# Designs tried in a protein design chat: VH-VL binders against q20498r280to473. Part 22

Target 1, 194 residues: q20498r280to473
Amino acid sequence: LELTDLYMRTGKKVPVIVEKCCASIEDQGIVTGIYRQCGIQSNIQRLRAKFDSGAEPDLHEFGQRDIYSVSSLLKQYFRQLPNPLFTYQAYPKLIEAFEKEDSLSEKVESLRFSLETMPEAHYRTAKFLMEHLTRLCKSKSLTDMTSKNLAIVWSPNLFRPPPTLNGADTHLLSGLNVHTAICDFFIENSESLF
Key: E = the ipSAE of ESMFold2; O = the ipSAE of ESMFold2 at other seeds; V2 = 0.75 times the mean of E and O plus 0.25 times the DockQ between their complexes.

## First folded at step 10 (VH-VL; framework fv_relatlimab)

Design a2 (at its last look DockQ between E and O 0.92; V2 from the best seeds 0.00; counts 0 for: pae O 5.1 > 2)
Fold by ESMFold2 at other seeds, look of step 10:
Structure a2 (fold): chain C 194 residues (1-194), chain A 120 residues (1-120), chain B 107 residues (1-107)
Amino acid sequence: as target 1 above (194 residues)
Amino acid sequence: QVQLQQWGAGLLKPSETLSLTCAVYGGSFSGYYWNWIRQPPGKGLEWIGEIDHSGSTNSNPSLKSRVTLSLDTSKNQFSLKLRSVTAADTAVYYCARTRDIVSTDYFDYWGQGTLVTVSS
Amino acid sequence: EIVLTQSPATLSLSPGERATLSCRASQSIRDYLAWYQQKPGQAPRLLIYDASNRATGIPARFSGSGSGTDFTLTISSLEPEDFAVYYCQQYFDWPLTFGQGTNLEIK
């Protein structure tokens, strides 16, 4: 289900799965390698089924036993969105804004304008997620997860080039790491971008 | 205090469908996974699968193509069907309960067991 | 799938002796291991969960230990009713699997 459709059905700007998983991780997930280490696959599948049914499961018991299943589920949720969090439509503008601008202030301004073109559900969910990751970076001494480490594991789940760009034009693709670099920038600058 | 009681036909011919039912007394039906486990005579235990009160299921990959799990929440009952049985399916079949909390899939309550024999 | 290997296959002891039963997992399962006792004609009975916690009503002579891949069930002083088959079971991931059993028999 697309984020805009979910927002129209529920009236919630941020999906409940995103809100609950982020809260659980901020409460119980200040642990080594959060988002890098994998959860148990059966736990992930069971948790996803509960959210898909429209339930709001209590993640406290789940997180006590396998917090990595909560973090894995959250990444999986974003990876499986039909239109990625940062949308196919905004993708070219975000890449161009990031690569073209040299100064921090110009890069922030250009990216902010591009982000504001996204549908409300995408914008609000992106704001929520990036702020979560920014807060999590403050605990890097406990988690061993810097903003760059988080960007490495998160960017594949958040950015997907539109099908018309895949394999067709190499100068529109920034290279193997541009998604990581943009994600890292978003995590480090979420207060000014959103 | 929770009690599981099971029943079903115990004699089958090859290619028939095994059908067993388990009733739950003295406890909540929600908040748990309801399981089937089997044990060939004189041998070890094999997990067959689980179902919860919403009808969500998971089954052992070795049996998944032949297994149907179902429930009747109005009667607090759940059932196993195993299609196309062979002599290898001869076993004592148990129903059992696990908690609906991750990583607590130990079986705290068991049914009395039903011997199912598939003739040669 | 996760394989549990129990040893010994058969353990012959007398009442009053200490029994030590082993279960080894093919990969780390943390402490997600249970032990069961099964007597002839009966369903298995949960003894230990989470590797070391006694289930309700289980006598103190039963204890479990271990983590990761190596687990032990200990019965400190055997009673006549303790002679049975014992199974370990993992619940780390699907499919749920059992060890092949240890037959604890009276000499």
Scores: ipSAE 0.233, ipTM 0.712, lowest interface PAE 5.1, mean pLDDT 89
Fold by ESMFold2, look of step 10:
Structure a2 (fold): chain C 194 residues (1-194), chain A 120 residues (1-120), chain B 107 residues (1-107)
Amino acid sequence: as target 1 above (194 residues)
Amino acid sequence: QVQLQQWGAGLLKPSETLSLTCAVYGGSFSGYYWNWIRQPPGKGLEWIGEIDHSGSTNSNPSLKSRVTLSLDTSKNQFSLKLRSVTAADTAVYYCARTRDIVSTDYFDYWGQGTLVTVSS
Amino acid sequence: EIVLTQSPATLSLSPGERATLSCRASQSIRDYLAWYQQKPGQAPRLLIYDASNRATGIPARFSGSGSGTDFTLTISSLEPEDFAVYYCQQYFDWPLTFGQGTNLEIK
């Protein structure tokens, strides 16, 4: 389900699955390799089914048993969005703004403008997720997850180039590097960008 | 105290459908996964599958194509159907309970067992 | 799928002796292991969950230990009613699997 459609059905600008998973990870997920280590597949499947049915499961005891399934579920949710979090429509503008050679202040302003072109549900959810990841970076000594480490594991789930880009495009391999770099930038600068 | 009581036909011919029902007494039906496990005579135990209060099911991949799990929440009952049986499906079949919390899938209550024999 | 290997297949002991039953997993299952006792003609009975926690009503002579891949059920002093087959079971991931059993024979 598209984020905008979910917002229209529920009245919530940030999906419940995103809110609950982030809260659980901030509460119980200050552990080695959070978002890098994978959870147990059966646990991820059961939990996803509960959220898909419209339930709002209490993640406290779940997280005590397998917090890595909570973090894996959250990444999977974003990976499976029909329009990625940082939409197909905003993608070219975000890449252009990030790659332009200018000052930090000018880069932030250009990215902020491009982010504001996204539908409200995408913008609000992106803000929520990036602020979550920024807060999580404060615990890197406990988790072994720097902003760069988080960007590596998160960027494949957040950015997809539009289908109209050439598959043999020179950006195919550099696109992976750019996605990590822009994700790292968003995590490091979320307070200024959103 | 929670009790599981099970019943169903015990003698089948090849290609028939095995059908068993388990009723839950003395406890909540919600908050658990309801399971079927089987044990061929003189052999070990094999997990068949689970169903929860909402009707969500998961089954052993080795049996998935032949297994149907269902429930009747008004009667606190759940059922197993196993299609296209052969002599290899001869076993004692048990219903059992696990908590609806991940990674706690140990079986704390069991039904009495039903021997199902499939003639050749 | 995760294979559990129990040893020995048969253990013959006298009342009052200590029984030690082993279960080895083909991969780490952390402490997501249970032990069951099954007497002839009966359903299995849960003895131990999470590798070392006794289930309700289980006598103190039963204890479990281990984590990762190697697990042990110990019966400190055998009683005549302890004659049975014992199974370990993992619940780390699907499909849920059982060991092949250890037949504890009391002489």
Scores: ipSAE 0.492, ipTM 0.801, lowest interface PAE 2.6, mean pLDDT 90
ESMFold2 (binder alone), look of step 10: mean pLDDT 93; pTM 0.950

Design a3 (at its last look DockQ between E and O 0.94; V2 from the best seeds 0.00; counts 0 for: pae E 2.6 > 2)
Fold by ESMFold2, look of step 10:
Structure a3 (fold): chain C 194 residues (1-194), chain A 120 residues (1-120), chain B 107 residues (1-107)
Amino acid sequence: as target 1 above (194 residues)
Amino acid sequence: QVQLQQWGAGLLKPSETLSLTCAVYGGSFSGYYWNWIRQPPGKGLEWIGEIDHSGSTNSNPSLKSRVTLSLDTSKNQFSLKLRSVTAADTAVYYCARTRDIVSDDYFDYWGQGTLVTVSS
Amino acid sequence: EIVLTQSPATLSLSPGERATLSCRASQSIRDYLAWYQQKPGQAPRLLIYDASNRATGIPARFSGSGSGTDFTLTISSLEPEDFAVYYCQQHFDWPLTFGQGTNLEIK
């Protein structure tokens, strides 16, 4: 289900799975390699099934026995969105703004305008997630996860180029390094971007 | 005290469908996974699959295409169907319980077992 | 799939002796290992879970140890009723798998 459709159905601009998983990780997930280490697959699938059924699973229990299943589920949620978090529609403008602007202040302003073109559910969820990751960076001495490390593991789940931009003759398509770089920039500058 | 009792036909011909039922006494379906495990004569144990009170199932990939798990919560029963049996499916079949607690997939209660023989 | 290899295949001992049964996993399963006892014509009985926790009603002579890939079931002083087949089972991930068994027989 698309984020906008979920917002229309529930009235919540940030999905409950995103809110609950982020809270769980901030409570119990200040551990080595959070978001880089993978949880046990059966725990991930069972936790996903509980959220899909509308239940409120006990994330404290998962945090005690397998917190990496919570972080793995959250990444999986974003990877499986039909329209990615930063949307197909905003993707070209976000990449263009990031690559073309040389000044930090110009880059922030251009990205800010492009981010504000996203549907409200996408904007609010992106704000929530980036602020979560920014807060998590304050614990890098405990987790070994810098903003760059988080961007490496998160960017594949947040950015997909549109099918037309993926054409073989479009050299504006960037590899994983650009997605990582823009994700790192969002984490480092979330306060000014959102 | 929780008790699992199982039943079903014990003699099948090749290509038939194995069908077994397990009844749960002294407990409810909520909070548990309900499992089937089999043991060929003189050999080890193989997990077949699980079902929970919502009807959600997970099965051993080696058997998944032939396995159907179902439940009847009004009767506290759950069932196994295994399609297209061959002699390789001859085994004692057990129902068993695991708790719906993370990483607690060990079997604390077992049914008495049902020998299913597949012959020509 | 996580393969569990038990050794020895057969262990011949007398009542009063100490039995030591081994289970090795093909990859780390942390401490998510269970042990079962099975007598002829009966369902398996849970002895140990989480590598070292005795199930309810299991006598203190049964103990489990190990983590990662190497696990041990110890019976400190064998009783006549302890001669049976013993299986280990990983409860780490799907598919749930069992070892091939150790037959503990009377010498």
Scores: ipSAE 0.464, ipTM 0.779, lowest interface PAE 2.6, mean pLDDT 90
Fold by ESMFold2 at other seeds, look of step 10:
Structure a3 (fold): chain C 194 residues (1-194), chain A 120 residues (1-120), chain B 107 residues (1-107)
Amino acid sequence: as target 1 above (194 residues)
Amino acid sequence: QVQLQQWGAGLLKPSETLSLTCAVYGGSFSGYYWNWIRQPPGKGLEWIGEIDHSGSTNSNPSLKSRVTLSLDTSKNQFSLKLRSVTAADTAVYYCARTRDIVSDDYFDYWGQGTLVTVSS
Amino acid sequence: EIVLTQSPATLSLSPGERATLSCRASQSIRDYLAWYQQKPGQAPRLLIYDASNRATGIPARFSGSGSGTDFTLTISSLEPEDFAVYYCQQHFDWPLTFGQGTNLEIK
């Protein structure tokens, strides 16, 4: 389900699955390799089914036995969005703003402008997620996950080139190498961007 | 004490559909996964699949295309259908319970077993 | 798919002896291993879960140990009723799988 449609159905600007998984990770997931290590597949699928049924499962038990299933589920949720978190529509603008501006302040301003034009559900969920990842970076000595490490594992789940751009000429997919860099920038600068 | 009692036709011809039912007595239907496991004569055990009280199912990939799991919450019963059987499906079939607790997929209560024979 | 290999296939012992049964997993399953006892014409009976926890009503002579890929079931002093087939089962991930069994028979 598209984020805008979920918002219209539920009235929640941030999906319950995102809100609860982030809270669980901040509570029980300050562990080595969070978001890098994979959870047990059956736990991930059962947890997803509980969220899909409209139940709000008690993540404490899941986190106690397999916290990596919670983090894996959250990445999977974003990977499977029909329109990625940072939308197909915003993608060219975000890449252009990030690559073309050399001044930090101009880069932040241009990215802020592009981010603010996204649908409200995408904007609010992006804000929520980036702030979560920024807070998580404060625990890098415990998790071994710097902002760059988080960007490496998160960027494939957050950015997709529009199908026309991606499918028209594979030789022009140089933008895929920038996804980690822009994700790292978002994590490091979330306070000024959102 | 929780008890699982199972029944269904024990003799089938090739291409027929195996159909078994398991009734749950003395316990809650919710909070658990309800499973089917089979054991060919003189052989080991094979997990078939699970269903929960909401109707959500998961099945062994080796059987998934032929398996239908269902439940009747008003009767505290759950059922297995296995389509297009062959002699290779001859086995004792068991229903069994696992708790809906993370990584607790061991079978604490079992039905009595039903021998299903598929003529060759 | 996680393959469990049990050894020995047959173990011949007398009452009062100590039995040690092995189960090896094809990949790490942490401690998510269960043991069952099965007598002819009966359903399996849960003995051990989480590698070392006895199920309700299981006598103290049954114990389990191991983690990762190598697990053992120990029966400290065999009783006549303990002669049966024993199966291990991983409860780590789908599909749930069982070992091929160890036949514990009376000498």
Scores: ipSAE 0.491, ipTM 0.785, lowest interface PAE 2.3, mean pLDDT 90
ESMFold2 (binder alone), look of step 10: mean pLDDT 93; pTM 0.949

Design a4 (at its last look DockQ between E and O 0.88; V2 from the best seeds 0.00; counts 0 for: pae E 3.6 > 2)
Fold by ESMFold2 at other seeds, look of step 10:
Structure a4 (fold): chain C 194 residues (1-194), chain A 120 residues (1-120), chain B 107 residues (1-107)
Amino acid sequence: as target 1 above (194 residues)
Amino acid sequence: QVQLQQWGAGLLKPSETLSLTCAVYGGSFSGYYWNWIRQPPGKGLEWIGEIDYSGSTNYNPSLKSRVTLSLDTSKNQFSLKLRSVTAADTAVYYCARTRDIVSTDYFDYWGQGTLVTVSS
Amino acid sequence: EIVLTQSPATLSLSPGERATLSCRASQSIRDYLAWYQQKPGQAPRLLIYDASNRATGIPARFSGSGSGTDFTLTISSLEPEDFAVYYCQQHFDWPLTFGQGTNLEIK
């Protein structure tokens, strides 16, 4: 289910699964390799099924036994969105703004403009997620996860090049380095971007 | 004290559908996964699959194409259907419980077992 | 699929002796291993979960240990009712799998 459709159905701009998983990670997930380490597949599937049914699973108990299933579920949720968090429509503008602007202030302003063109559900969810990751970076001495490390594991779940772009241009724009770099920038600058 | 009592098919012909039912007494039906496990004569145990209170199912890939689990919450019962049986499906079939808690898929309560024989 | 290999296949002992049963997993399963006892004509009975926790009503002579890939069930002093087949089972991931069993028989 697309984020805008979920918002229309529920009245919530940030999906419950995103809110609950982020809270659980901030409570119990200040552990080595959070978001890098993978959870147990059966736990991930069961937890996903409970959220899909509208249930309120006990994430405290899940986190005690397999916190990496909670973090894996959250990444999987974003990877499976029909339109990525940073939408197909905003993707070219975000990449251009990131690569073209020289000064920090100009880059922030250009990116802010492009981010604000996204549908409300995408914008609010992106703000929520990036602020979560920014807060998590404060614990890098415990987790071994810097903003760069988080960007490496998160960017594949947040960006997809639009299928209608020219293949050569898409290849250049879709390199792992640029997606990681822009994600790292978002994590480091979330307060000024959102 | 939780008790699981099972009943159903005893003797089947090849290609028939195995059908077993398990009733749950003396405990909560929600908050658990309800499982089927089988044991061919003189051999080890094989997990078949699970079902929870919402009707969500997960099956052993080796049997997934032939197995269906179902639930009757009004009667606190759950059922196994195994289609297109052969002699290889001859086994004692057990129902069993696991907790609906991450990584606790050990079977704390078992039914009494039902021998199902598939003739040649 | 996670394969559990039990050893020995058969263990012949007398009442009062110590029994040591082994289970090896094909990959790390942390401590998510259970042990069951099964007598002829009966359902398995849960003895140990999470590698070392005794299930409700299980006598203290039963103990489990291990983590990762290597696990042990110990019966400190065998009682006549302890002669049975013992199975290990991983509760780490799907499909849930069992070892092939150790037959603990009276000498």
Scores: ipSAE 0.424, ipTM 0.768, lowest interface PAE 3.0, mean pLDDT 90
Fold by ESMFold2, look of step 10:
Structure a4 (fold): chain C 194 residues (1-194), chain A 120 residues (1-120), chain B 107 residues (1-107)
Amino acid sequence: as target 1 above (194 residues)
Amino acid sequence: QVQLQQWGAGLLKPSETLSLTCAVYGGSFSGYYWNWIRQPPGKGLEWIGEIDYSGSTNYNPSLKSRVTLSLDTSKNQFSLKLRSVTAADTAVYYCARTRDIVSTDYFDYWGQGTLVTVSS
Amino acid sequence: EIVLTQSPATLSLSPGERATLSCRASQSIRDYLAWYQQKPGQAPRLLIYDASNRATGIPARFSGSGSGTDFTLTISSLEPEDFAVYYCQQHFDWPLTFGQGTNLEIK
């Protein structure tokens, strides 16, 4: 289900699964390699099924056993969105703003403008997620996960080039490098951007 | 304290459907996965599948095409159907409980077992 | 599928002796390994979960150890009621699987 459709059905700007998983990670997930290490596959599937059924599982007990299933589930959720978190529509503007602006302040302003063009559900969920990742970076001495490490594992789940882009394999590979860089920038500058 | 009691027909012909029911006493029906396990005579144990309170199921891939689990929350019962049986399905069948917390899929309570024989 | 291999297939001992039963997994299952006892005509009985935790009501003579791929069930001093078949079971991932059993019999 698309984020805007979920917002219209529930009245919640940030999906329950996102809120619950981020809270669980901040509570129990300050551990080595969070978001990099994968959870047990059956655990991920069971947690997803519970959220899909409308249940709100007790993530405290689950996190005691396999916190990496909670972090894996969250990444999977974003990867499977029909329109990615950073929408197909905003994608060209975000890439252009990031690549063309030289000064930090100009880059922040241009990206901020482009982010504000996204639908409210996407904007609010992006703000929530980036602020979560920014807070998590404060614990890098315990997790071994810097903003760059988080960007590497998160960017494939957050950005997809629009399917109507007519580009060669070289363009697609260049886009992947940019996705990590822009994600890292978002994590490091979330307060200024959102 | 928790007790699982199971029943069903014990003698089948090839191609029939095996049908077993398990009732749960002395404990909560919600908050757990309800499982079926089988054991051919003189052999080891094979997990068949699980069902939770919402009706969500997960099956052993080896049996998935023939297995259906169901539940009746009003009676605290859950059931196994195994279609198109052959002599290879002859086994003692057990119902069993696991908690619905991840990575706790060990079976703390078991039914008494039901021998199901499929004629050759 | 995670394969569990138990050894020995049969262990012949006398009451009062120490029994050591092994279970090896085909891949790491961390400590998500359970042990069961089964007597003829009865359902299996949970002895150990999480490799080393005794289930409620299980006597202290039963202990489990190991992690990763190699696991051991130890019975420190055999009682007459301990002669049975023992199974290990991984509770790591689907499908849930059992070892083929170790028959602990009276010598």
Scores: ipSAE 0.374, ipTM 0.761, lowest interface PAE 3.6, mean pLDDT 90
ESMFold2 (binder alone), look of step 10: mean pLDDT 92; pTM 0.945

Design a5 (at its last look DockQ between E and O 0.71; V2 from the best seeds 0.00; counts 0 for: pae O 5.9 > 2)
Fold by ESMFold2 at other seeds, look of step 10:
Structure a5 (fold): chain C 194 residues (1-194), chain A 120 residues (1-120), chain B 107 residues (1-107)
Amino acid sequence: as target 1 above (194 residues)
Amino acid sequence: QVQLQQWGAGLLKPSETLSLTCAVYGGSFSGYYWNWIRQPPGKGLEWIGEIDHSGSTNSNPSLKSRVTLSLDTSKNQFSLKLRSVTAADTAVYYCARTRDIVSTDYFDYWGQGTLVTVSS
Amino acid sequence: EIVLTQSPATLSLSPGERATLSCRASQSIRDYLAWYQQKPGQAPRLLIYDASNRATGIPARFSGSGSGTDFTLTISSLEPEDFAVYYCQQHFDYPLTFGQGTNLEIK
């Protein structure tokens, strides 16, 4: 289900699965390689089915057994969104704003403008996730996960180029490297961007 | 004190459908997976599949194409159907419980077992 | 799928002796291993879960150890009722699988 449709059905701007997984990871997931190491596949499948049924599993007990299944589930959730978190519609504007501006302040201003064009559910969920990742970077000495490392494992789940790039087919290959860079920038600068 | 009691037809012909039911007494039906496990005579144990209170299922890939798991929450019962049986499906069939928490899939309560024989 | 190999296939001992049963997994399953006892004509009985935790009502003479790929069930002093077949089972990933069993028989 698309994020805007979920918001219309539930009245919540940030999906319950996102809120609960982020809270669980901040509570129990300050561990080596969080988001890099993969959980047990059957555990991920079971957790996903529970959230899809509308249940709210007790993530404290689940995290005690396999916290990497919680972090893997969260990445999978974003990867499977019909419209990616940062939307197909905002994608060209975000890439252009990031690549065109040389100064930090101009880049932040242009990106902020483009982020604000996203639907409310996408904007609020992006804000929530990026702030979570920013807080998690404060624990890199315990997790071995820098902002760059988080961007590497997260960007494939957050950005997808539209099936056809309007006048920018040559940017598809270059865009793969830029996804990590823009994600790293979002993690490092979330307070000023959102 | 949880008890599982099971029943179903014990003698089948090849190509028929095996059908077994398990009733749960003295405990919560929700918060658990409800499982079927079989044991051919003189052999080891094989997990067939599981179902939870919401109707979500998972089955052994070796049997998945022939297995249907179902539940009746009003009666605290769950059932196994195994289609197109052959002599290789002759076994004692058990129902059993696991917790609905990841990586806690050990079977703490078992039914009494039902011998199902598939004749030739 | 995760294969569990039990050894020995048959263990012949007398009451009062110590029994040591082994289970080896084809990949690391951390400590997600259970042990069961099964007597003729009965359902299996859970003895140990999470490699080393005794299930409710299991006598202290039963203990489990190991992690990763190598696991052991120990019965410190055999009682007459302990002669049975023992199975290990992994609860790490689907499909759930059992070892082939160790028959603990009276000498």
Scores: ipSAE 0.135, ipTM 0.687, lowest interface PAE 5.9, mean pLDDT 89
Fold by ESMFold2, look of step 10:
Structure a5 (fold): chain C 194 residues (1-194), chain A 120 residues (1-120), chain B 107 residues (1-107)
Amino acid sequence: as target 1 above (194 residues)
Amino acid sequence: QVQLQQWGAGLLKPSETLSLTCAVYGGSFSGYYWNWIRQPPGKGLEWIGEIDHSGSTNSNPSLKSRVTLSLDTSKNQFSLKLRSVTAADTAVYYCARTRDIVSTDYFDYWGQGTLVTVSS
Amino acid sequence: EIVLTQSPATLSLSPGERATLSCRASQSIRDYLAWYQQKPGQAPRLLIYDASNRATGIPARFSGSGSGTDFTLTISSLEPEDFAVYYCQQHFDYPLTFGQGTNLEIK
């Protein structure tokens, strides 16, 4: 289900699964390698089934046993969105704004403008997630997860090129992964961007 | 005190469908996963599958294509059907309980067992 | 699929002796390991869960230890009723699997 459709059905700007998982991770997930380490597959399956049934599980007991399944499920949720969090529609504008050779202030302003073009549900959920990841970076001494480490594991779940692009891999020509780089930038600059 | 009582046909011919039912007494039916495990004579134990209150199931991949698990919540009963049986399906079949926690769990209560023999 | 290998296959001891049964997992299962006792004609009985916790009503002579891949069930002083088959079971991931059993028999 699209984020906009879920918002229209529930009246909630941020999906319950996103709110609950982020809260659980901030409560119990200040642990080594959060979002990098995988949870137990059977736990992820059971947790997913609970959310898919419309339940709002209490994650406190579960997180004590396997918090990495909560983080794995959250990444899976975003990976499976029909329109990615940062949308197919905004993708070219975001990449262009990020790759333009501008001052930091000009880059932030251009990215902010492009982010504002996203549907409300996407914008509010992106804001919620990036702020969560920024807060988590404050605990890197406990988690061993810097903004760059988080960007590496998160970017594949947040960005997909639109099917209408030629599919040319211009970031391979530069020798850098642009999805990781823009994700890292979003995490480091979330207060200015959202 | 929780008790699981099971029944079903004990003698089948090849290609028939095994059908077993387990009833739950002395405890809550909701809040648990309900399981089937089998043990060929003189052999170890094999997990068949689980079902929860919502009807959600998970089954051993080796048996999944032949297994149907079901519930009757009004009677506090759950059932196993195993299609297209062969002699290799001869075993004692047990029903068992695990807690309905998000993670998988161990089996705390077991039924008495039903010997199912597939002839020929 | 997680394979559990129990050793020894058969353990012959006398009442009053200490029994040590081993279970080895093909990958780390943390502490998600249970032990069961089974006597002829009966369903398995839960002894130990989460590697080291005794189930309710299980005598203190039964203890479990281990984590990761190597687990041990210890019976400190064997009683006549302890001669049975013992199974380990992992509840870490699907499919749930059991070891092949250790037959603890009277010498």
Scores: ipSAE 0.220, ipTM 0.712, lowest interface PAE 5.5, mean pLDDT 89
ESMFold2 (binder alone), look of step 10: mean pLDDT 93; pTM 0.952

